# Ledger of designs, part 217: miniprotein binders against q53ft3

Target 1, 195 residues: q53ft3
Amino acid sequence: MFGCLVAGRLVQTAAQQVAEDKFVFDLPDYESINHVVVFMLGTIPFPEGMGGSVYFSYPDSNGMPVWQLLGFVTNGKPSAIFKISGLKSGEGSQHPFGAMNIVRTPSVAQIGISVELLDSMAQQTPVGNAAVSSVDSFTQFTQKMLDNFYNFASSFAVSQAQMTPSPSEMFIPANVVLKWYENFQRRLAQNPLFW
Key: E = the ipSAE of ESMFold2; O = the ipSAE of OpenDDE; V2 = 0.75 times the mean of E and O plus 0.25 times the DockQ between their complexes.

## First folded at step 23 (miniprotein)

Design Yc7 (at its last fold request DockQ between E and O 0.83; V2 from the best seeds 0.76)
Fold by OpenDDE base, fold request of step 24:
Structure Yc7 (fold): chain B 195 residues (1-195), chain A 107 residues (1-107)
Amino acid sequence: as target 1 above (195 residues)
Amino acid sequence: SPESYKKAIEYAERAKRYALFAQKYAELLAREAIKANDPEKYEEALRLFREAAELYKEAAELFEKAAELYEKGDKEEAEKLMEEAEKYKEEARELFYEALRLYEKLR
């Protein structure tokens, strides 16, 4: 029913169904993980009026699980990206997973999905900044890339008087780089997926 | 004990959630069958979900009765009902998982 993806790792498509309405993925070496993608496989949808609350669990200094609500998946939003790197020092919240006899090693975290009524989910508050819009993340990355490139290119800008004659080299005017940057930003703002 | 009462209530609430979940899947499958213009497409899975739902309801009722008995101090009878309720829950679970497997296969 569910899949879990960490960048640079194999996709997980076999959640442990620990109860009728509870699914768990193990995340080994969780401290190196920044983002987790949770998605529906498309094999089994949620029933009408139901969705999935997505939780993150990590061991505290005492080895006790700390659970935090990351966000939600639904038939209408069958995938979500969550940032977990900043959550490792957070306080635990109430969670529906109870005392699960999950053999935990100190380096293994868990993603838990609880299938719940949408009305109940609406009353829950995810931890702040855990849910990352894929579009927003892409836009932010692209903007950072553009800024980095512009700054890099601009650092090499010289006046005509400062140019050393190099007949074998081609030079691109700085205004061309700026124009490209502005055009790209405009396109990105119009449609982050314009490419 | 107050703890036993709370436990029984928790189990009852859980069983009710599972009953609802099974019912919701039955409704989903019925709708999907109609959409597919094949009323019999999920007949077996539908039956299993409905049966699971009923068994979960029975379990829930028994857990609630057990809770009442715990409040009255009838620990022995309460424990018997808890055991019986657990049997219904486990049977329901088996049917529920079978129904899910069938649905996944046929979808």
Scores: ipSAE 0.754, ipTM 0.903, lowest interface PAE 0.6, mean pLDDT 88
Fold by ESMFold2, fold request of step 24:
Structure Yc7 (fold): chain B 195 residues (1-195), chain A 107 residues (1-107)
Amino acid sequence: as target 1 above (195 residues)
Amino acid sequence: SPESYKKAIEYAERAKRYALFAQKYAELLAREAIKANDPEKYEEALRLFREAAELYKEAAELFEKAAELYEKGDKEEAEKLMEEAEKYKEEARELFYEALRLYEKLR
């Protein structure tokens, strides 16, 4: 029903269905992950009036796992990008996954998807700004970050004739920054998630 | 005990959600069958979703009755109803998962 994708990793297309309406993906080495993409495979849609609430759970071997709501996927919005690097451990609640026998002592973080009525989902508030609703939103964020860095670095540009000699300082030629910016932008246009 | 009562109530609510979920898939497949003008293609999966929904409803009713018996202190009869309800839920689950597998193949 669902896929889960992290840049640089194989896509996961086989969620563990832990209940009729609950699905889980393992996320090993979650500390190296900034964003995850959760999407509908297109094999089985949600029924009319239902959608999926997407949660994240830290690997918690000290007690019952808690789940933080990242956002939603629906038939009308079948893919979404979620930022997990800004989340805090220990926050969240046991619902909607509760004390289900998913893993007594999970060793990895998990993405959980709970199929729910759209009316019930409308009453839920995702944590922080975890949801990044589309690849276009991620690309726009990345492009703004690129522009910000390039404009900042360019504001310090000096010509070689204007340099004050300082053998203890290191300098980067301005054209190196420009070449990096152009290459990164080209790659971003080809694959927004390459980095 | 309070824990047994809470467990029965939780299982009843789960079974109600699963009944609704199965029924909504049955409604979806019925619409797809009409839209495709090919009801025979969807017949088995549709039948299974409908049967699963009915069995989940029966399980939910039995879990609720078990919760009432726990509250009255009739633990032995409550446990019998819990076991019967779990049987219906397990049967419904098998039909539901089979219906999903058949639906996936149709897509």
Scores: ipSAE 0.711, ipTM 0.883, lowest interface PAE 1.0, mean pLDDT 81
ESMFold2, look of step 23: ipSAE 0.687; ipTM 0.870
ESMFold2 (binder alone), look of step 23: mean pLDDT 86; pTM 0.864
OpenDDE base, look of step 23: ipSAE 0.709; ipTM 0.883
ESMFold2, fold request of step 24: ipSAE 0.683, 0.696; ipTM 0.875, 0.872
ESMFold2 (binder alone), fold request of step 24: mean pLDDT 86, 86, 86; pTM 0.861, 0.859, 0.863
OpenDDE base, fold request of step 24: ipSAE 0.754, 0.747; ipTM 0.902, 0.900

Design Zb1 (at its last look DockQ between E and O 0.42; V2 from the best seeds 0.56)
Fold by ESMFold2, look of step 23:
Structure Zb1 (fold): chain B 195 residues (1-195), chain A 83 residues (1-83)
Amino acid sequence: as target 1 above (195 residues)
Amino acid sequence: SPIQEEFEKMMERAEYHFEWAERYYDWGDKSYALLYFEFAARVFRKAAELAKKNNDPESYKEAKEYAEEAQKYAEEIQKELEK
């Protein structure tokens, strides 16, 4: 349902599902990470009236998780870039992940996504330091690349009914990522500024 | 009073969303601008409902007007994205 990308690392597409409506990605060596990209894979949209609250968690000096709200993803905003470099010594806030008393190594943080009603999400205010200006050309290029990938992958989405008469989940053929990568690289080679 | 404090907190949350929506719009992120204007409108409407239940017409009018303004911006941005 979700992907998590950090520059220089393999994309993560298999979140740990810690509850029916809660998903987590581990970020080893998080202190070297400045930005995290969170996106929907396009296989399963949020149910109507729902979206995702995105949290960042890191262990404090005692190994206890500190959670901070980064922002949101929704069907209308399926990908976002968050800055986490300034959050690694911040105060925690209320969050929907419960008391996850996990003993962490000092270098492993988490990205949590909580699927919630839009009305509930609206009652939350993200930390301002996580916001990333789209005026920044690197961020703008990264966002356009993600939008391109999402649109491309979504054009190949099929329902479970189209593949098997089972749940109404949307599926993407396994080779879509490779097709996207090859197409994107060809376009860059022909026009490095095509975006 | 606790109800007045709750109303004021709702207004602050909605204003926070409204201001971020404006920043995202100025930055060219219309999808986030739309999201945050819609969130502001939702919270302003809830604040208006609280004021109405508390028989506070001045607060009701204030929250309702802000909700309508946020909704107006959201609708304009939605139209821009549909082009």
Scores: ipSAE 0.683, ipTM 0.886, lowest interface PAE 1.1, mean pLDDT 79
Fold by OpenDDE base, look of step 23:
Order: C-alpha cells, then sequence, then structure tokens
Structure Zb1 (fold): chain B 195 residues (1-195), chain A 83 residues (1-83)
C-alpha cells in the first residue's frame, strides 16, 4: 500500500504491517537522512473518508523511540516529502504505535503510517519544521530521488532472452520507466510543486 | 470549564491548520493547502458545535464564520486543481 524513499537509497515498497491499520518502514543510518518521501503505491487507495498520518521515530540516548507527527498522505495527496534532519533531537509526541516490540538499534529510525479517519487526522498537528519550505532543496531532493528510482529500476532490467518465466509476475518495459522519468523531470522543471 | 477549554484547544488547532494552509498555498503546494483548509473547516465546525452545547452564541458565531471561510478557500483551491 505504501512506499518509502530516501535519496540515494533503495526504494522500500514492503512496509512491515504491525497492525491492520499501521505500517512501518525502517530507516537505517537515519542520521545521514535529510528528507524522506512517503507515497502510496497506487494499488490500494484509502477508503472514503480516510487517510494516513505519517510519523517519524528515532531512538533517544537511552534507545527509547521518540515519535513525531510529520504530516499526512491522502488519496488527494498520495505522496509527501518531509524534512527529518531537524527532528533528530526533539521531544516526543503522542502517537498510535504504542510500545511496539520494535528492534531498538541505535542507528535505525522508523517511518510509521497510521490509517485513520480524516476527522481524526484533523485533530492532530504535525511538527512545523518537517515541512519542506525551500523550492531549491525540494527540487534537489526530488532530482536525487528520481535518479535513485531510475537506477534502481534499471538494475532489474533484463532482455527477453534473459528472462526467467514467471507467469504470476507482471513486467514493465524499461522504456515506460524512462518515459515516466523524462516526463516527471519536465514537469518538475516547469513547476517543482506541480502536485 | 472543561467545555470552554476544549473549545479553545479546537480553535487553536483549527487556526494552526488554517495558517499552514496559507503557507502551503503561498509555497505553491495546493494539494496540502487544500487538505489543511479542509482540516481547519472540520475543526472549526466541531468548535462551533461545542460552543452551541455550551450555550455560547458568540463563540458559536465566530467558529462558524471561520469554518465557512476555511471551507470557501478549500473549495476555491479544489477548483484550481481541477483545471
Amino acid sequence: as target 1 above (195 residues)
Amino acid sequence: SPIQEEFEKMMERAEYHFEWAERYYDWGDKSYALLYFEFAARVFRKAAELAKKNNDPESYKEAKEYAEEAQKYAEEIQKELEK
């Protein structure tokens, strides 16, 4: 249902589902991360009247998770970019993830997505410094993200002759990915905030 | 009173959403602006309902007016996004 992307890293499309309505991505070496993208995969939309609250957690000096609300994703806003570099020393906030038995490694942070009613989401206030306010920084990050995605996708490219038959799997032609990439770059150049 | 405190908290939250909606709009992120104006409208409406239950017509009127304003902006942005 969800994907998570850090510039320069492999895209994550397999969230750990910790509850029926809760998903978690692990972010190793989180201290080097400035921005994170959370997006819907497009396979399953939110039910009507529902969206996702996006949280960031990092281990404090005692290894205890500090959770902060970054923002939201919805069917109308299926992707969002958050700045997390400034959050790595903040105070914790209320979160729906409870005392999950999450592997507490000092270098690993988490992105949590909670599927909630829009009315409930409206009762929450994200941390202000998670918002991306600089068009330039946004553009740079997006470009790096796009490059990373292209590199990732292209690494799996094989010729027809090299393909192992897998009838249960869907394949996307490489040229489709390239076309998407070029179109996205063009739109980004015209308006970095075109969505 | 507990009801008054809850009302004030809701008004503060709605105002927060409203302000961020304006910021996102100014930044060019219309989708987020829309979302936050909708959130503002929802919370202002809830505040208005609380004021009504508390028999505070002035607070009700204020919250309702802000809700209508937020809703108006949301609708305008929605129209912009549909073009």
Scores: ipSAE 0.523, ipTM 0.823, lowest interface PAE 0.9, mean pLDDT 86
ESMFold2 (binder alone), look of step 23: mean pLDDT 90; pTM 0.883

Design Zb10 (at its last look DockQ between E and O 0.43; V2 from the best seeds 0.63)
Fold by OpenDDE base, look of step 23:
Structure Zb10 (fold): chain B 195 residues (1-195), chain A 83 residues (1-83)
Amino acid sequence: as target 1 above (195 residues)
Amino acid sequence: SPIQEEFEKMMERAEYHFEWAERYYDWGDKSYALLYFEFAARVFRQAAELAKKNNDPESYKEAKEYAEEAQKYAEEIQKELEK
């Protein structure tokens, strides 16, 4: 349902589903990460009246997770870019992920997505310093990259009827992500402004 | 009063959404601007209903006016996105 992208890293399309309505991505070596992109894969939309609250967590000096609300994704806003570099020393906020038995590795942060009612999402206030201007060149680049990825990956989508009994769902082979990444890197190396 | 405090918190939250909606719009992110204006409108409406239940017509009027303003901006942006 969701993907996670860090610049210079392979796209993650396999979130750990920790609950029916909650998904988590691991971010190794999070201290080197400035921006994160969270996006819908386009295979399964949010139900009507629902969206996703996107959280960031990092381990504090004691190894305890510090959670912060970054922002939201919805059917109308299926991808978002967040700046996390300035959050690595902030105070924690309320979050829906509870005391998950998450492997506490000091170098690993997490992106959590909670599927929630839009009305519930409206009751939340993201951290302001996570917001990124779309006018920023990096933001533009990342958005184009995501669009390119989505278009490429979706062309290889297969129905569950071809895999497991659930014809209403679509799947994208994992190798498609790798192929896209390799092709994208090649194009980027040839012309950084190809997008 | 607890009700007044809740009302003020809701108004503050709605205002936060409204301000960020404007920022995202200025940044060219119309989709996020739309989302946050819709959030602002929702919370302002909820604040208005709370004020109404609390028999506070002045607070009701204020919240309702802000809700209508936020909704208007959301609708305008929605039209822009449909072009």
Scores: ipSAE 0.688, ipTM 0.889, lowest interface PAE 0.6, mean pLDDT 87
Fold by ESMFold2, look of step 23:
Order: structure tokens, then sequence, then C-alpha cells
Structure Zb10 (fold): chain B 195 residues (1-195), chain A 83 residues (1-83)
């Protein structure tokens, strides 16, 4: 039903189902993680009137889980990015997972998803420091990729006076690359790319 | 009283959702903006029903007006997403 993605790691698509309405992903070496993406796989929607509350848990100094509400996913918002880098010492939230007193290694955290009525989810307030602007972050990433491509491609530009004809070589005029780059930036500002 | 405290907590929670809906809208995340305006409207309506059952017409009017405002924004955003 759900996927969990961390940059530089394989996507997890096999959540541990700990109850009919509760799903968990383990995050080993969580201290190196800054962001997580939680998303619906798309094959099983939430039942009408329901959605998912998304929680982050880490072990405290005594090994006890500290759960914090990150936010929500629903049929209308099926994927979200959450920042967890500032949450690894935060205060816990009320949550539906109970005290899972399973012996844990100190470096394993969890993402929990609880399927709930929308009316119940509305009674909860996520931690504000987990919020991420998806448009700004995605636009910034895309701009960095375009800048890197432009710098790379422009290093191959040649003038007509410097060209030596060769049947095995192809050339790209530098102004075509610049025109494409400027057009793409304009398109991105008008209609930002989405996952 | 416990009922007045419950009402005030509901109003604060709904206002928190409303503010986050506005932030998400300004960030361009219309799907989260819609979700949070709908959550705000739900909680404001629940607060209005509590005030109505408690025979508190001033609190009822306040909560109802906020619920209608949040619902209006949600409907406008829904139309934007359907275009």
Amino acid sequence: as target 1 above (195 residues)
Amino acid sequence: SPIQEEFEKMMERAEYHFEWAERYYDWGDKSYALLYFEFAARVFRQAAELAKKNNDPESYKEAKEYAEEAQKYAEEIQKELEK
C-alpha cells in the first residue's frame, strides 16, 4: 500500500504491517538521514473518508521510542516529503502506536503510518519543523541539474574557425544549448515539475 | 468550564490548520493547502456543533463563520486543481 524513500537508499515497498490499520518502515542508521519521502504505491487507495497519519520514531537515551507526527497522506495528497534532521531530539506527540517496547539497536528509527478517519486526522497537529516546501525544493534541485548540464555542455563548444571536419564527429552549436536552457527555465517557472 | 476549554482547543487546532493551509498555498502545494483547509473546516464545524449544544450563540456564530471561510478556500482550490 505504501512506499518509503530515503536519498541514496533503495526504495522500501514492503512495510511491516503491525495491525490491520498500521504500517511501519525501519530506518537503519537514521542519524544520517535528513529527509524521507512517504508515498502511496497507487494500487490500493484509502477507503472513502480515510487517510494516513505519518509518524517518525527514534529511540531516546533509554532506548524508549519517541514518536512525532510528521504529517498526512491521503488520496488527494498521495506523496509527501518530510524533514527529520531536526527531530532526532524532539518532544514526542500523542500517537496510536502504543509503547512498542521491542529491543532496538540505538541507530534504528521507524516511519509509522496509521490509517484513520479524516475526522480523526483533523484533530491532530503535525510538528511544524517537519514541513518541506515541495515546489521550492524540487525547483532548486532541477535548477542545479540544469546549471550543471549547461556548464558541462558549454565546455564542448567550438567556433566554426576551429572546426576540423570529421565523418565520425558530431557538433552542437553552443547557442542551441543556451536557447534550450533558457526555454526550460521559463517552462519550469510556469509549470514546476512534479513526481 | 470543561466544555469551554474543549471549544477553545478546537478553535486553536482549526486555526493552526488554517494557517498551515495558507503557507502551503503560498508555497504552491495546492494539494496540501486543500487538505489543511478541509481539516480546518471540519474542526470549526465540530466546534460550532459543540457551541450549539451548549447554547452559546456567540461561539456558534464565530466557529460557523470560520468554517464557512475555510470551506470556501477549499472549494476554490479544488476548482483550480480540476482545471
Scores: ipSAE 0.699, ipTM 0.886, lowest interface PAE 1.0, mean pLDDT 78
ESMFold2 (binder alone), look of step 23: mean pLDDT 90; pTM 0.883

Design Zb11 (at its last look DockQ between E and O 0.44; V2 from the best seeds 0.61)
Fold by OpenDDE base, look of step 23:
Structure Zb11 (fold): chain B 195 residues (1-195), chain A 83 residues (1-83)
Amino acid sequence: as target 1 above (195 residues)
Amino acid sequence: SPIQEEFEKMMQRAEYHFEWAERYYDWGDKAYALLYFEFAARVFKKAAELAKKNNDPESYKEAKEYAEEAQKYAEEIQKELEK
């Protein structure tokens, strides 16, 4: 249902489902991360009247997770960029992920997505410094993310002759990905906030 | 009173959403602006209902007016996004 993207890293499309309504991505070496993108894969929309609350967690000096609400994703806003560099120190907030016995290494942070009613989401207040306020920073980040995605996707490109038959899998032609990439770059250049 | 405290918390939260909606709109992120105006409207409406239950007509009027304003902005942005 969800993807997570960090500039310069492989895209994550397989969240760990920790509950029926909760998904988690691990972010190794989180201290080097400035921004993250959370997005819907487009395979499964949120049910009507529901969305996702996006949280960031990092281990404190004692190894205990500190959770902060970054913001939201919805069917109307299926992707969002968050700045997490300024969140690596501070007080924790209430979160729906409980005391998850997630074996956390000190260098690994997490992105958590909780599927919730929009009415419940409205009762929450994201941390203000997670918002991306610079168009230039956003553009640069987005460009890096696009490049990363393209590189990731292209790394799996094979000719038909090289394909192993897998009837249960869907394949996307490489030219479709390239066309999407070019179109996205064009739109981004015209308006960095076109969505 | 606990009811008054809850009302104030709701008003503060709704105001937060409203302010961020304006910021996102100014930044050009209309989708987020829409979302946050909708959130503001929802919470202001809840605050209004709470005020009504508490027999506070002044607080009800205030919250209702802010809810209507937030809803109006949300509707305007929705129209912009549909063009």
Scores: ipSAE 0.627, ipTM 0.863, lowest interface PAE 0.8, mean pLDDT 87
Fold by ESMFold2, look of step 23:
Structure Zb11 (fold): chain B 195 residues (1-195), chain A 83 residues (1-83)
Amino acid sequence: as target 1 above (195 residues)
Amino acid sequence: SPIQEEFEKMMQRAEYHFEWAERYYDWGDKAYALLYFEFAARVFKKAAELAKKNNDPESYKEAKEYAEEAQKYAEEIQKELEK
């Protein structure tokens, strides 16, 4: 029903369902994560009059979960980017994941999604420092992903004089990667949603 | 009184949603702007109902006017999204 994406990691589409209406994604090495994308997969919409409250949980110094409300996803807003880099020492908020929380190692945080009535969601107030401009955050995330790919690929570049013959292996000229990178950046600057 | 305290909490919550709706609209996130204006309207309406049950016409008028304003913004944004 839901997906969770962190820059530089595989998308997670198989949430742990901890109750009929509650879903959890693990975020190992959470200290290195600044933003998370939460989205609906599109195959199963929320029932009429319902939506999803999205929480971030991290272990405190004693390993106890601290949950904070990041925001919401609904049929009308099926994806959102949340900033979590400033939340890793905050106060917990009221949340629906009480005794159903999974015991975790101290280095693993969680994203929780609770399916709730819209009227109930309206009674909740997300932490303000998790809010981001979806277009700006998507553009920034995409540019960082592009830079990461280009720098990684280019770090393996060798000159023709340095090549070891390897006839069973395929090679891509470095200028092809550079051209792709430049074209993608141009298109992204013209229309961040072109894809 | 306990009822006045509950009313004030509802108004604060609705105002928080309203302000974030305006910020999301300015950022170009019309889907979130719509959602948060609708949430603000829902909470302002509940605050108005509480004031009505408490026979407080001044608080009722205040909450009702804010609810109508939030709903008006939501309707305008909905029209923008349909185009």
Scores: ipSAE 0.708, ipTM 0.896, lowest interface PAE 1.0, mean pLDDT 81
ESMFold2 (binder alone), look of step 23: mean pLDDT 89; pTM 0.870

Design Zb12 (at its last fold request DockQ between E and O 0.49; V2 from the best seeds 0.66)
Fold by OpenDDE base, look of step 23:
Structure Zb12 (fold): chain B 195 residues (1-195), chain A 83 residues (1-83)
Amino acid sequence: as target 1 above (195 residues)
Amino acid sequence: SPIQEEFEKMMQRAEYHFTWAERYYDWGDKEYALLYFEFAARVFRKAAELAKKNNDPESYKEAKEYAEEAQKYAEEIQKELEK
């Protein structure tokens, strides 16, 4: 349902589903990460009246996770960019992920997505310093990259008839992500403004 | 009172959403602006209902007016996105 993208890294499309309504991506070497993009794969929309709350978690000096609400994704806003570089020393907030058996590796952070009612999402307040301007060149680049990825990957989507039984879902082969990444990197190297 | 405290918290949250909606709009992120105005409207409406339960007509009126304003902006942005 969700993807996670860090600049210069392979896109992640296989979230760990820790609950029916909760998904987690691992972010190795998180200290070098400035921005993260969370996006819907376009295979499964949110149910009507629902969206996703996006959280960031990093281990503190004691290895305990510090969670912060970054923002939201919805059917109307299927992708969002967050700045996490300024969050790596903040205080934790309430989060729905509980005491997960998270591999507490000091260098690994997490992005958590909780599928929730929009009404419940409205009762939450994201951290302000995670927000980014769409006018920012990096934001523009990342958005175009996501659009390019989505268009490319979706063209290779296969039905559930070819996978595990779930007729309402579609799947994208993992190798599509790699091929997209390689092609994108090649184009970027040729012309950084190719979009 | 607990109801008054909850009302104030909701008003503050709604105002936060409203402020960010404006900021996202200024940044050109109309989708997020829309979302946050909708959130503001929802929370202001909830605040209004609390004020009503608390028999505070002035607070009810204020929250309702802000809810209507937020909803109006959301609708305008929605129209822009449909073009």
Scores: ipSAE 0.754, ipTM 0.919, lowest interface PAE 0.6, mean pLDDT 87
Fold by ESMFold2, look of step 23:
Structure Zb12 (fold): chain B 195 residues (1-195), chain A 83 residues (1-83)
Amino acid sequence: as target 1 above (195 residues)
Amino acid sequence: SPIQEEFEKMMQRAEYHFTWAERYYDWGDKEYALLYFEFAARVFRKAAELAKKNNDPESYKEAKEYAEEAQKYAEEIQKELEK
């Protein structure tokens, strides 16, 4: 139902469903992450009158989860980018030996999505410092999606001699993917809305 | 008054949504602007109903007018998205 994307990483499309209405993605090494994209895969829309509340969780200094509301996704807003770099405030400054403790702190956070009635979602207010301008987020998201797709597709490249014959399967030369990627990047840099 | 405190909390929440809707609209994120204006309208309407039950016509009028304004912006943005 949902996907989660971080710049420089493969997209996650297999959320752990922890309840009928609750989904989570793990974010290892979360201290290095500045932005996260949450989106609907398009397979199942929300029922009428419902949407998704999106939360970020990180472990505090005691190892306990701290949850913050990032914002929402709905049928009318199926994709959003959120800034999380400023939300990891549970890590205070430390003495020089505290820096060594920070290195040993567990570094897995979570993105949680709760499917709720729109009336319930309206009663909650997101953390304002997670908001990102759509113009800048569109450009950043699109560039990182292109990079991720190219890297993923390229990881399956094989030479003609390495191919296993499979007459029921269609193949695309790797150079076609590269040319598409380069052309799209060039057009996006000229006009982010060239679609 | 506990009822007046609840009313003020609702108005603050709705105003938060309304303000963010305006920011998203200025940023060009019409989908979020629409969502947040609709959320503001929902909460302003709840505040108006609380004021009505508390026999507070000034608060009722204020909340109702803000709900109608938020709904008007939402409808205008919906029209823009359907072009």
Scores: ipSAE 0.738, ipTM 0.896, lowest interface PAE 0.9, mean pLDDT 79
ESMFold2 (binder alone), look of step 23: mean pLDDT 90; pTM 0.886
ESMFold2, fold request of step 24: ipSAE 0.727, 0.499, 0.721; ipTM 0.903, 0.830, 0.901
ESMFold2 (binder alone), fold request of step 24: mean pLDDT 90, 90, 90; pTM 0.888, 0.891, 0.890
OpenDDE base, fold request of step 24: ipSAE 0.712, 0.693, 0.699; ipTM 0.906, 0.899, 0.902

Design Zb13 (at its last look DockQ between E and O 0.37; V2 from the best seeds 0.56)
Fold by OpenDDE base, look of step 23:
Structure Zb13 (fold): chain B 195 residues (1-195), chain A 83 residues (1-83)
Amino acid sequence: as target 1 above (195 residues)
Amino acid sequence: SPILEEFEKMMERAEYHFEWAERYYDWGDKSYALLYFEFAARVFRKAAELAKKNNDPESYKEAKEYAEEAQKYAEEIQKELEK
């Protein structure tokens, strides 16, 4: 349902589902991360009246997770970029992820997405410094993400003759990825905040 | 009063959403502006309902007016996004 993008890193499209309504991405070496993009894959929309609350967690000096609400994703806002560089210190906030039995290493942070009612989401207050205001910075970051994704996807491209049969796996034609890439670039060039 | 405290918290939260909606709009992020105006409207409406239950007509009126304003902005932005 969700994807997570970090500049210069592999795209994550397989979140760990920790509950029916909760998904988590691991972010190794989180201290080097400035921005994170969370997006819907487009396969499964939110149910009517629902969206996703996006949280960031990092381990404190004692290895305990510090959670902060970054913002939201919805069917109307299927992707969002968050600045997390300034969030790597401070006090935690309430979060719906509880004491998850997730083995955490000191260098690994997490992005958590909680599927919630929009009415419930409205009762929450994101951290202000997670908002991205710089269009230029966003554009640059997004372009890097697009390039990274394209390079990653293309690295797995094989001809049918080269394919090893794997009936349990789904395959996406390379031209679909390229088309998506080109369309996204075009929209980004027209309006960096087109979503 | 617990009811008054809850009302004030809702008003503060709604105001927060409203302010951020304006910021996002100014930044050109209309989708987020829309979302936050909708959130503001929702919370202001809840505050209004709370005020009504508490027999506070002044607070009800205030919250309702802010809810209507937020809703109006949300609708305007929605129209912009549909163009």
Scores: ipSAE 0.550, ipTM 0.832, lowest interface PAE 0.9, mean pLDDT 86
Fold by ESMFold2, look of step 23:
Structure Zb13 (fold): chain B 195 residues (1-195), chain A 83 residues (1-83)
Amino acid sequence: as target 1 above (195 residues)
Amino acid sequence: SPILEEFEKMMERAEYHFEWAERYYDWGDKSYALLYFEFAARVFRKAAELAKKNNDPESYKEAKEYAEEAQKYAEEIQKELEK
């Protein structure tokens, strides 16, 4: 019903079902994780009037789970990216997993998905620092791309004396564009959230 | 008053959803904007019902108007997504 993806790791598509309406993914080595993607597999939608509350849990210094609401997935929003890097010292909140028997080690965090009525989900407020801005990321990406292209192209600049004379025109060797594109594509493949 | 305190907490939750709906809309995430406006409307409607049960017509009117505003935004975004 659900999938969980962390950059550089194998996608998880087999959640542990800990109750009829509760699903869990383990996140080993959670301290190295900055973002997590939670999504519906598309084979079984939520029943009408229901959706999924998405929680992040990590063990505190005593080994007790600290759960934080990241946000929601619904039939209308079946996939979402959440930032967890700033949450690993956050305060716990009320959550529906307290009666669940979840066995884990101190180095393993969890993503929990609780299938609930939309009315119940609306009474919850996610932690604000889990939100991911696509516009802010796009703006930063665009600025970094402009700077990167300028610096890269400049490193291949040649004097006019080494080219066909055209004193009123500026020229950029075609291979500069190709090299930049290939480097960009490689970086994207290595880390889709590289900004 | 515990009833007034409960009403104010509901209004704060709904306003929090409303503000995040606006942020998601500005960020280009229309699906989340729609979801959070709908959540805001749901909580504002619950606050209005609490005010009605406790014979507080001023609070009822306030919460109902906010619920209608949130629902209006949700409906407009839903039309945008269907295009």
Scores: ipSAE 0.700, ipTM 0.894, lowest interface PAE 1.1, mean pLDDT 80
ESMFold2 (binder alone), look of step 23: mean pLDDT 90; pTM 0.885

